# Designs tried in a protein design chat: VH-VL binders against NAD kinase (nadK). Part 44

Target 1, 268 residues: NAD kinase (nadK), of Syntrophomonas wolfei subsp. wolfei (q0aze0)
Amino acid sequence: MKIILVNNRFKENTEKKAQEIAGQLSALNVEVIIDNGLDEPYAGTVDFIMVLGGDGTMLRAARRYGQRAIPVLGVNMGTVGFLSNIEINELAEYLPLILREEYSLEARMMLEVAVFQQQSLLTRVFCLNELLLRSNSPRMLSFALEISGQKLEPYRGDGLIVSTTTGSTAYSLSAGGPIADPQLDAFIVTPVASHIINKRPLVVSPEREISLHLLEEREAIIGIDGQIKMDFGAENRVLIKRAPHPLLMVNLKAKPFFTSIDRSLQRQ

## First folded at step 4 (VH-VL)

Design u48 (from m2 with light chain S99N; framework fv_ragifilimab)
Fold by ESMFold2-Fast, scan of step 4:
Structure u48 (fold): chain C 268 residues (1-268), chain A 122 residues (1-122), chain B 113 residues (1-113)
Amino acid sequence: as target 1 above (268 residues)
Amino acid sequence: QVQLVQSGAEVKKPGASVKVSCKGSGYTFTGYYMYWVRQAPGQGLEWIGVINPNSGGTTYNQKFKDRATMTVDKSISTAYMELSRLRSDDTAVYYCAREGFLEWSPYGMDVWGQGTLVTVSS
Amino acid sequence: DIVMTQSPDSLAVSLGERATINCKSSQSVLYSSNNKNYLTWYQQKPGQPPKLLIYWASTRESGVPDRFSGSGSGTDFTLTISSLQAEDVAVYHCQQYYNTPYTFGQGTKLEIK
């Protein structure tokens, strides 16, 4: 068995813990690859991915490895998030189950985001939460949204979010989008501070293709999962589609999504 | 090992069509764009088009748009390029090639098929 | 369309000497967001498909010898072979993948003197 341990390179405690876990797994005849974010994704075949950290580390792991159809386990090491399944102090209890492949998998849709210069592909990224189009200046954007060839009336505002159901509790929620069951496959299209007061979030089929382009020259940014940032100008277009493979998230412990989000919304 | 294997050489009459296949192995076929490129004897390389194997979405060089059709069969990890209404100046080696992808960006054609010679003669 | 022009069309260099091949694009192939030039160099030996040597103008593909290097930005690019070996006899092609249609230079044939 070969396992990738994904870690945050800027947290010394998580790096030390990853090395400890790698030693324990090696003693059990498991080959371990440590991915601390310094280099390119490991290109070889692996059987399992263990993510040590919070939601941010899981988002990075999903972009790097999510399309390989490999089980991914989130192991929380501090601040509680939505994408981890067990706590670090529970890992020893669950290791035997991991090694025997005695767990269930939850499929989470991902986005395929392609940015073009005219018709030329400049970048293609996969993401778990969302794409954010936003202004990078105090001026509002004017932009076109097409859904499967259907051209909507122009948008005017600070931007737009195209989110997975997993991302419904991230930026989309802050912008007024609905909370979605992560078991559903759907795009959630949420306007950001629209100047047109009646622009509403849309929930659309994951089989649809969404395209965005600016209608006038503005300073704009495309953000991916809040972690990658790309300049976006009038000569660019972005194409968003359901990624070929969902992220396969490992469930070792019951994770009650609805009660968890309900509690979060009641907190001050 | 990542490999692209193309169909064998073909001889066609002017006006006929040819369909070249390209089978990928050793990688996730739907994860990489596939290019089609040709090279006439003793000449440079000419891009025909690119297909996204996941969606079937295509972009063609306008020179070939009316005659070339790129398709994919995901179940057998195979891409196809059909060129119709063949002319003698279509005689060339036709290549499929995989788009290299790194740091969220394409970096060129990193794996090439062996090439398929198409000869168009009367 | 972006036009790619290579110079020279053919080049003869003695073994162990430096070979320099130039490539010019009719417009910039630099993507400002990631600061990468969408420019590749391929090596093609007779009867073989092209082999990727250099991508993003200056990054060597895995397995390519250190004697190969790429330089330049925007519209002017150079492929350098610091010490020519017999196995380097080939046609070299530059290509841009910044805008469609993707275009290649006409090729530079490298021969031993």
Scores: ipSAE 0.088, ipTM 0.604, lowest interface PAE 5.8, mean pLDDT 88

Design u49 (from m2 with light chain T100Y; framework fv_ragifilimab)
Fold by ESMFold2-Fast, scan of step 4:
Structure u49 (fold): chain C 268 residues (1-268), chain A 122 residues (1-122), chain B 113 residues (1-113)
Amino acid sequence: as target 1 above (268 residues)
Amino acid sequence: QVQLVQSGAEVKKPGASVKVSCKGSGYTFTGYYMYWVRQAPGQGLEWIGVINPNSGGTTYNQKFKDRATMTVDKSISTAYMELSRLRSDDTAVYYCAREGFLEWSPYGMDVWGQGTLVTVSS
Amino acid sequence: DIVMTQSPDSLAVSLGERATINCKSSQSVLYSSNNKNYLTWYQQKPGQPPKLLIYWASTRESGVPDRFSGSGSGTDFTLTISSLQAEDVAVYHCQQYYSYPYTFGQGTKLEIK
């Protein structure tokens, strides 16, 4: 059995805990690859991915490995987030189940984001939460949104979010988007500070293609999961589709989504 | 073992059409863009176009757009490039090539077919 | 279209000596967001397809000897062979993959003298 441990090298506690867990797994004859996010993703075949950290670390793991159809377990370090399943102090209890493959899997849709320069592909990334188009200056954007070739009236404002249902509780929520059951597959399209009064969030079939481009020369940015930042200009076009494979999240412990989000909202 | 294997040499008369095949093996065929490039004797490389094997979507170099047709048959992991209304100056070696992808970005044509010589007599 | 120009058209270098080939693009092929130059170098021996040597202007492809190096950014690029070997006799091509149509330089023929 080969396991990837995904960790943030610069967080002292997670680095030390990753080394400790790697030692424990090696003692059980498990081959361990440590991925601290600084090098390229491990290219070989693996059986399981264990993510040590918060939601941010899980988002990085999903971009690196989410398309490989490998079970991914979120192990929280400290404050429990939405993407972790167990706490670090529970890992020893659940490790035998992991090694015996005694767990269920929950499929979470991902986005495929492709950025083009005059039809030439510049970059293609996968993400779990969302793409954010935003202005990189005090000036608002004018941009075109197309859904499966259907051209909508132009948008004018600070930007737009295209989110998965998993991402409905991230930036889309902050911008006024709906809370979605992450077991549903859908795109959530949420305007950011639109100057057009009736521009509402849209919930769109995950089989559709979403295209964005600027209508005027402006400084804009495409953000991916709040972690990757790409320049976006008038000669660029972004195409957003459902990724070929969902992220396969490991469920070892029941984590009730609705009561968790309800508690979070009471603290606002 | 990642490999692209092309069909054999063709000799055509002016005005005819030629169809070159390119069979991929050792990788997920639908996961990589496929490019077509030609090289006339003693000349440089010239890009014809690209096809996405998963969708069948194509982009052509404007020079070839009205004569070239790129297609794929996913069931046999094979791409095709047909060039019509052949002229003597279409005599060239035609290559298929796969574009590699790393760090979320394309990095170049990492695997090439062996080439197919197309001779147009005049 | 982005025009790629190589210099020289041909070059003769003695075994063990340094060979330098230049490539110039008519516009920048640097993608600022990832700080990568969308520029490749290929080696082509007679009767063979091109072989990828260098990508993103300076990254060596796996299996390529360390005597090959690429440098430059934006519009001006250089391929260097630090100590020429007999097996390096070939035509070298630069290519941009920043914008369609993809374009190649005219090629530089490298010979032993």
Scores: ipSAE 0.158, ipTM 0.663, lowest interface PAE 5.5, mean pLDDT 89

Design u5 (from m2 with heavy chain Y33F; framework fv_ragifilimab)
Fold by ESMFold2-Fast, scan of step 4:
Structure u5 (fold): chain C 268 residues (1-268), chain A 122 residues (1-122), chain B 113 residues (1-113)
Amino acid sequence: as target 1 above (268 residues)
Amino acid sequence: QVQLVQSGAEVKKPGASVKVSCKGSGYTFTGYFMYWVRQAPGQGLEWIGVINPNSGGTTYNQKFKDRATMTVDKSISTAYMELSRLRSDDTAVYYCAREGFLEWSPYGMDVWGQGTLVTVSS
Amino acid sequence: DIVMTQSPDSLAVSLGERATINCKSSQSVLYSSNNKNYLTWYQQKPGQPPKLLIYWASTRESGVPDRFSGSGSGTDFTLTISSLQAEDVAVYHCQQYYSTPYTFGQGTKLEIK
């Protein structure tokens, strides 16, 4: 068995903890690859991915490895979040189940985001939560939204979010989008401070293709999962599709989504 | 291991059509974009178009859009480029090439076919 | 369209000496978001297809000798061969893949003096 341990080298003691866990796994005849975010993703075959950290670390792991159809387990290291399944102090209890492959998997849809210059592909990334198009200045954007070739009336405002259902509790929520059951597959399209009175969030089929481009030259950016920022100008176009594979999240311990989100909303 | 093998040389009269094939092996054919490029004798390289073998989606250089057709047959890992209404100035070596992809970005044509000489003369 | 211009059209360099080839684009090919220049260099020997040497302006393709290096950003790029060997005699092409149509320089023929 080969496992990737994904950690965040910029957090205190996480590198030391990753090494401790790697030693424990090696003692059980498990080959361990450590991914601390600095190097390219491990290119070899892997049986399991263990993410040590909070939601941010899970988002990075999903971007790097989510398309390989490999089980991914979120292990919380103290940061409260929605994407971890067990706490670090529970790992020893659940490790035998992991090694015997005695767990269920929850499929979470991902976005495929492709950015073009004219018709030239500049980059293609995958993400678990959302793409955010936003103005990078006080000036509002004018932009075109197409859904499966259907051209909507132009948008004017600060931007737009295209989110997965997993991302419904991230930036989309802050912009007025609905809370979605992550077991549903859908795109959630949420305007950011729209100047047009009747622009509302849209919930659309995950089989649709979403295209965005600016109608005027403005300073804008595309944000991916709040972690990647890309300049976006009038010569650029972004195409958003359902990614070929969902993220396969390991479920060792039942987590009640609805009570968790209800608790979280009481603090907002 | 990764290899692109093209069909053999063709001699055509003006006004005819030519179809060049390019067979990939040693990789997942649908995972990489395929370019078509030509080179007239003693001249530089000229891009014809690119095809996504997974979707069949194409982007053509506008110069060739009305005469070039790119297609793929996934079952035999083969791409095709057909050029119609041939002129003498279409005489060139035609190449297929695979687009490399690394760190979320394309990085150029990493594997090339051996080339197919197409001669157009009356 | 982005126009790629190479200089010189041809050059002759003695074995062991440095060869320098320039490539200019009419528009920036730097994608600021990932800090990559969408600029490649290819080597082409007579009767052979082009071979990828350098991508993202300065990254050497696997198997390419250390004597080859690429530099530059935005619109001005240079391919350097630090110590010319006989096997390096070829035509060198730069290409941008930042914007369609993808375009190539006219090529630079490198010969031994």
Scores: ipSAE 0.274, ipTM 0.702, lowest interface PAE 4.9, mean pLDDT 89

Design u50 (from m2 with light chain T100I; framework fv_ragifilimab)
Fold by ESMFold2-Fast, scan of step 4:
Structure u50 (fold): chain C 268 residues (1-268), chain A 122 residues (1-122), chain B 113 residues (1-113)
Amino acid sequence: as target 1 above (268 residues)
Amino acid sequence: QVQLVQSGAEVKKPGASVKVSCKGSGYTFTGYYMYWVRQAPGQGLEWIGVINPNSGGTTYNQKFKDRATMTVDKSISTAYMELSRLRSDDTAVYYCAREGFLEWSPYGMDVWGQGTLVTVSS
Amino acid sequence: DIVMTQSPDSLAVSLGERATINCKSSQSVLYSSNNKNYLTWYQQKPGQPPKLLIYWASTRESGVPDRFSGSGSGTDFTLTISSLQAEDVAVYHCQQYYSIPYTFGQGTKLEIK
């Protein structure tokens, strides 16, 4: 068995903990690759991915490895989040189950985001939560939204979010989008500070293709999972569709989505 | 290990069509865009178009859009490029090539087929 | 369309000497968001398909000898072979993949004197 340990080297003690876990796994005849975010993603075949950290570390792991159809386990180290399944102090208890492959998998849809310069592909990224189109100046954006070739009335505002159901509790929620059961596959399209007050979030089939482009020369940015920023101008077009593979999240311990959401909302 | 193998040379008369195949092996065929490029004898390289093998989506060089058709058969990891209404100036070696992708960005054509010579003569 | 212009059209260099090939794009091929130039160099030997040498203007492809180097940014690019070997005789092509249609330079034929 070969396992990738994904950690955040900028969090105190996570690198040391990753080395400790790697040593424990090696003692059990498991080959371990450590990914601390600095090097390119490991290109070889692996059987399992263990993410040591919070939701941000899981989002990075999903972007790097989510399309490989390999089980990914979130192990919480610090703050509570939505994407971890067990706590670090529980790992020793669950490790025998991991090695015997005694767990269930939950499929979470991902987005495929492709940015074009006049039809030339400049970048293609995958993400678990959302794409954000936003103005990077005080000026409002005017942009076109097409859903499966159907042109909607132009949008005017600060931007737009295209989210997965997993991302429904991230930035889309802050912008007024609905909370969605992550067991559902759907795109959630949420306007950001729309000039037109009647612009509502849309919930659309994950088989739809969503296309965005600016109608006026403006300074805008595409944001991916709150971690990547890309310039976006009038000469650019972004195409968003369902990624070929979902992220396969390991479920070792019952973690009811609605109980977790209820607790998070009580904090606000 | 990763390789692209193209169909054999063709001789066609003006007005005919030619269909070139390109079979990928040693990698996940649907994970990489496929380009088609041609090279006339003693001339430079000319880009024809690109196809996404996963979706079948295509983008053509405007010069070829009305005559070229790119398709894919996922079940046999094979891409095709058909060029219709052939003229003598379509005589060229036709290549398929895979787009390399790293750090969320394409980085060029990292694997090329061996080429298919298409000769158009009266 | 972005026009790619290579110079010289042909070049003869003695073994062990430095060969320099230039490539100019009519428009910048630098993508500001990732700070990468969408410019590649290919080597093509007679009867063979092109082989990727350099991508993102200056990154050497795996397996390419370190005597090959790429430099430049925006619109002006250079391929350098620091110490020419016999096996380096080929036609060299630059290509932009910043904007469709993707375009190539006319090629530079490198020969030994």
Scores: ipSAE 0.272, ipTM 0.671, lowest interface PAE 4.6, mean pLDDT 88

Design u51 (from m2 with light chain T100F; framework fv_ragifilimab)
Fold by ESMFold2-Fast, scan of step 4:
Structure u51 (fold): chain C 268 residues (1-268), chain A 122 residues (1-122), chain B 113 residues (1-113)
Amino acid sequence: as target 1 above (268 residues)
Amino acid sequence: QVQLVQSGAEVKKPGASVKVSCKGSGYTFTGYYMYWVRQAPGQGLEWIGVINPNSGGTTYNQKFKDRATMTVDKSISTAYMELSRLRSDDTAVYYCAREGFLEWSPYGMDVWGQGTLVTVSS
Amino acid sequence: DIVMTQSPDSLAVSLGERATINCKSSQSVLYSSNNKNYLTWYQQKPGQPPKLLIYWASTRESGVPDRFSGSGSGTDFTLTISSLQAEDVAVYHCQQYYSFPYTFGQGTKLEIK
């Protein structure tokens, strides 16, 4: 068995913990690859991915490895979040189940985001939560939105979010989007500070293709999962589609989505 | 191990059409864009267009838009480029090539077919 | 269209000597968001398809000897062969893949002196 251990390169304590866990796994004849973010993603075949950290580390792991159809387990290292399944102090208890492949998998859809210059592909990235188009200045944007070739009336405002159901509780929620069951596959299209009264969030089929381009403003950015920032100008177009493969999240312990979200919203 | 194998040489008369095939192996065929490029004798490289093997979506060089058709057959991991209404100046070696992808970005044509010579003469 | 211009059209260099080939684009091929130049160099020997040598202007493709190097940014690029070997005799092509239509330079024929 070969396992990738993903940790946060900016946290010295997580690096030490990754080494300790790697030692424990090696003692059980498991091959371990440590991915702390400094190198390119491991290109070889692996059986399992263990993510040590919070939601941010899981989002990075999903972008790097989510399309490979490999089980991914989130192990919380004390950071509050919703993408981890077990706590670090529970790992020893669950490790035998992991090694025997005695767990269930939950599929989470991902976005494929492609940015073009003219019609030339400049970059293609996958993400678990959302794409955010936003102004990079105090000025609002004027932009075109097309859904499966259907051209909507121009948008005018601070931006737009195209989210997965997993991302429905992230930036989309802050912008007024609905909370979605992560077991559902759908795109949620949420305007950011639209100056047009009737621009509402849309929930559309995950088989739709969404494209965006600027009409007259050149000062914009595309944000991916709140972690990647890409410049976006009037000569650019972005195409957003369902990614070919969902992220396969490992469930070792029951996690009550609806009660957790309800509790969170009442407190904040 | 990753390779593209093209169909054999063709001799055509002016006004005819030619269809060149390109079979991919050793990789996930639908995961990479496929380019078509030609090279006339003693001349430089000229791109014809690109096809997404997963969707069948195409983008053509305007010079070839009226005569070129790119298609794929996913079941046999094969791409095709058909050029119609052939002229003598279409005599060239036609290549298919895969676009490499790394660090979330394309990085050029990393795997090329061996080329198909198309001769257009009376 | 982005026009790619190579210089010289032909170059003769003695074995073991340095060869340099230049490529100019009519428009910047630098994508600011990832700081990558969408500029590639190919080597083509007679009767063979082009072979990828350098991508993103300066990154050497796997298996390419370290005597090959690429440099430059934006609009001006150089391919350098530090110590010419007999097997390096070929036509070298630069290509931009920043903007559609994708375009190649006219090619530079490298010969032994």
Scores: ipSAE 0.033, ipTM 0.603, lowest interface PAE 6.9, mean pLDDT 88

Design u53 (from m2 with light chain Y102L; framework fv_ragifilimab)
Fold by ESMFold2-Fast, scan of step 4:
Structure u53 (fold): chain C 268 residues (1-268), chain A 122 residues (1-122), chain B 113 residues (1-113)
Amino acid sequence: as target 1 above (268 residues)
Amino acid sequence: QVQLVQSGAEVKKPGASVKVSCKGSGYTFTGYYMYWVRQAPGQGLEWIGVINPNSGGTTYNQKFKDRATMTVDKSISTAYMELSRLRSDDTAVYYCAREGFLEWSPYGMDVWGQGTLVTVSS
Amino acid sequence: DIVMTQSPDSLAVSLGERATINCKSSQSVLYSSNNKNYLTWYQQKPGQPPKLLIYWASTRESGVPDRFSGSGSGTDFTLTISSLQAEDVAVYHCQQYYSTPLTFGQGTKLEIK
């Protein structure tokens, strides 16, 4: 068995804990690869991915490894979040189940995001939460949104979010989008501070292809999962579609989504 | 190993159409864009277009847009390029090539087919 | 369209000597978000398809000998062969993949002197 341990070496104690867990797994005859975010993603075959950290670390792991159809387990290191399944102090009791492959998998859709210069591909990335188009200056954007070849009326405002259902509780929520059951496959299209009062969030089929481009020369950026930023100008176009594979999240214990989100919203 | 294998040489009369095939093996066919490039005898390389094998989406060089058609058959990992209304100056070796991809970005055409000579003469 | 201009059209170099080929783009092919130049060099031997040699202006493709190097940024690029060998006789092509239409230089024919 080969396992990738994903951690963030810049968060206190996560690097030390990753080394400790790697030692425990090696003692059980498990080969361990540590991914702390500094090197390229491990290119070899692996059986399991264990993410040590909060939601941010899980988003990075999903972007790097989510398309490989490998089980991914989120292990919380003390930061409250939605993408972890067990706490770090529970790991020892669940290790035997992990090693015997005694768990269920929950499929979470991902986005495939492709950015073009004219029609030349500049980059293609995958993400679990969302793509954010936003202005990189105080000026609002004027941009075109096309859904499966259907051209909508121009958008004017600070930007737009294209989110998965998993991402419905992230930036899309802050911009007025709906809370979606993560078991559903859908794109959520949420305007950011739209000048047009009646521009509402859209919930569309995950089979739809979404494209965006600027209608005026403006400085804008494309944000991916709040972690990657890419320049976006009038000569650029972005295409968003459902990624070929969902992220396969490991369930070792039930985690009630609706009561968790309800508690979180009351705190705000 | 990763390979692209193209169909054999064709001889066509002016006004006819030609369809060249390109079969991929040794990799996930739908994971990589496929380019079509031609080279006239003794001349440089000229880009015809690109196809996304997963979606069937295409981008053509404007010079070829009204005569070239690129398609894929995912079930047999094969891409096709059809060029219609052939002229004598379409005589060239036609190549398919896979787009290399690393660090979320393309880096060029990393694997090429062996080429298909298309001769257009009366 | 981005126009790619190679110089010289042909070059004869003695075995073991340095060969230098230049490529200029009419517009910058540097993508600011990742700081990479979308420029490649291909080697094409007689009767064969092109072979990827250098990508992102200066990164050698796997299996390409150390004597090949690429340099430059933005609009001005150079391919260098530090010590020419007989098997290096080929036509060398530069290409930009920053913007459509994708464009190639006219090619440089390298021969042994």
Scores: ipSAE 0.466, ipTM 0.770, lowest interface PAE 2.7, mean pLDDT 90

Design u54 (from m2 with light chain Y102F; framework fv_ragifilimab)
Fold by ESMFold2-Fast, scan of step 4:
Structure u54 (fold): chain C 268 residues (1-268), chain A 122 residues (1-122), chain B 113 residues (1-113)
Amino acid sequence: as target 1 above (268 residues)
Amino acid sequence: QVQLVQSGAEVKKPGASVKVSCKGSGYTFTGYYMYWVRQAPGQGLEWIGVINPNSGGTTYNQKFKDRATMTVDKSISTAYMELSRLRSDDTAVYYCAREGFLEWSPYGMDVWGQGTLVTVSS
Amino acid sequence: DIVMTQSPDSLAVSLGERATINCKSSQSVLYSSNNKNYLTWYQQKPGQPPKLLIYWASTRESGVPDRFSGSGSGTDFTLTISSLQAEDVAVYHCQQYYSTPFTFGQGTKLEIK
């Protein structure tokens, strides 16, 4: 068995724990590849991906490896998040099940984001939570939204979020979007501080293609999962669609999504 | 360890051009904006411009727009700033710096190069 | 252009005493969309590049000692060092990154009295 350990080098405790776990796995005849985010993603074949850290580390792992159809397990190192399944203190207990492949998989849709300059593809990235289009200055944006060839009335405001259902509890929630069951596949389109009071979040089929472009010269950015930032100007167009493969998340124990989100909302 | 390493000091005559390099390591080079800032001896900091290493898109301070050119070579994680038609008052330490990004917002220049002294002598 | 004005130009403070540096912007740097002030403080020691101390006017960068704090909103900002240490001798710069061209204050030189 070959496992990739994804960790966050900027957190000393996580780095040391990754080395410790790698040693334990090697003692069990498991080949371990450590991905600390500094190098290109490991290009070889692997059987399993173990993510050591919080939701941010999982988002990075999803962008790097999510399209390979490899089981990904989130192991929480301290702060409980939505994307981890077990705690670090539980790993020893669950390790035999991992090695025997005795677990279920939950498919989580991902976004494919393609940014064009005129007719030329500049970049293509995948993400688990969302794409954010927003102004890079205090000025509001004027932009066009097209869904599967259907042109909507122009948007004016601070920006727009196109989210997966997994991302419904991230930035989309803060902008007034709905909470979605992450087992559903859908795009959630949430306006950010729209000037028009009747602009509402949209929930659309994941088979739709969403296109965005600016209607006038403005400095704007495209944000991916809150971690990647790209310039976006009037000469650019972004096309968003369902990624070819979902992220395959490992379930070793039931995580009660609805009770967790309910408790979180009580603390507003 | 995140680092930005710049090219060495340069001495130029008025009218010449200078090209300063800035090599990033320890992070995803294309994921962060790169700024160029200069500081004349005993003076404050002055922003030259910013480049998106992923797209090559640039925004220049108008003061430098006609003489400065910012570029990147993604294959070697290196940014460049070229300043042409040098004058004696271009004598300064030139810095590259990475923009930090958190909570969907930029927060400032979190990592700086060591600086490159450019001396323009008559 | 947003003009950044620092005061004082230079300041001498005894070890263990409080140092206060002010920064004023010619227009508000508060971004209404996220309610953040796009103002940053940097520390620069002789022969070294600037080092990020405070961002969003009041958030301390990781690894920066608790004695450094930032305050203010809109146009008026303050950097405070609660108990000056010898290693704090430096030039301090404020910067706005609200609007291009990004601009810096002229710097405040902090010395031990």
Scores: ipSAE 0.006, ipTM 0.437, lowest interface PAE 13.4, mean pLDDT 86

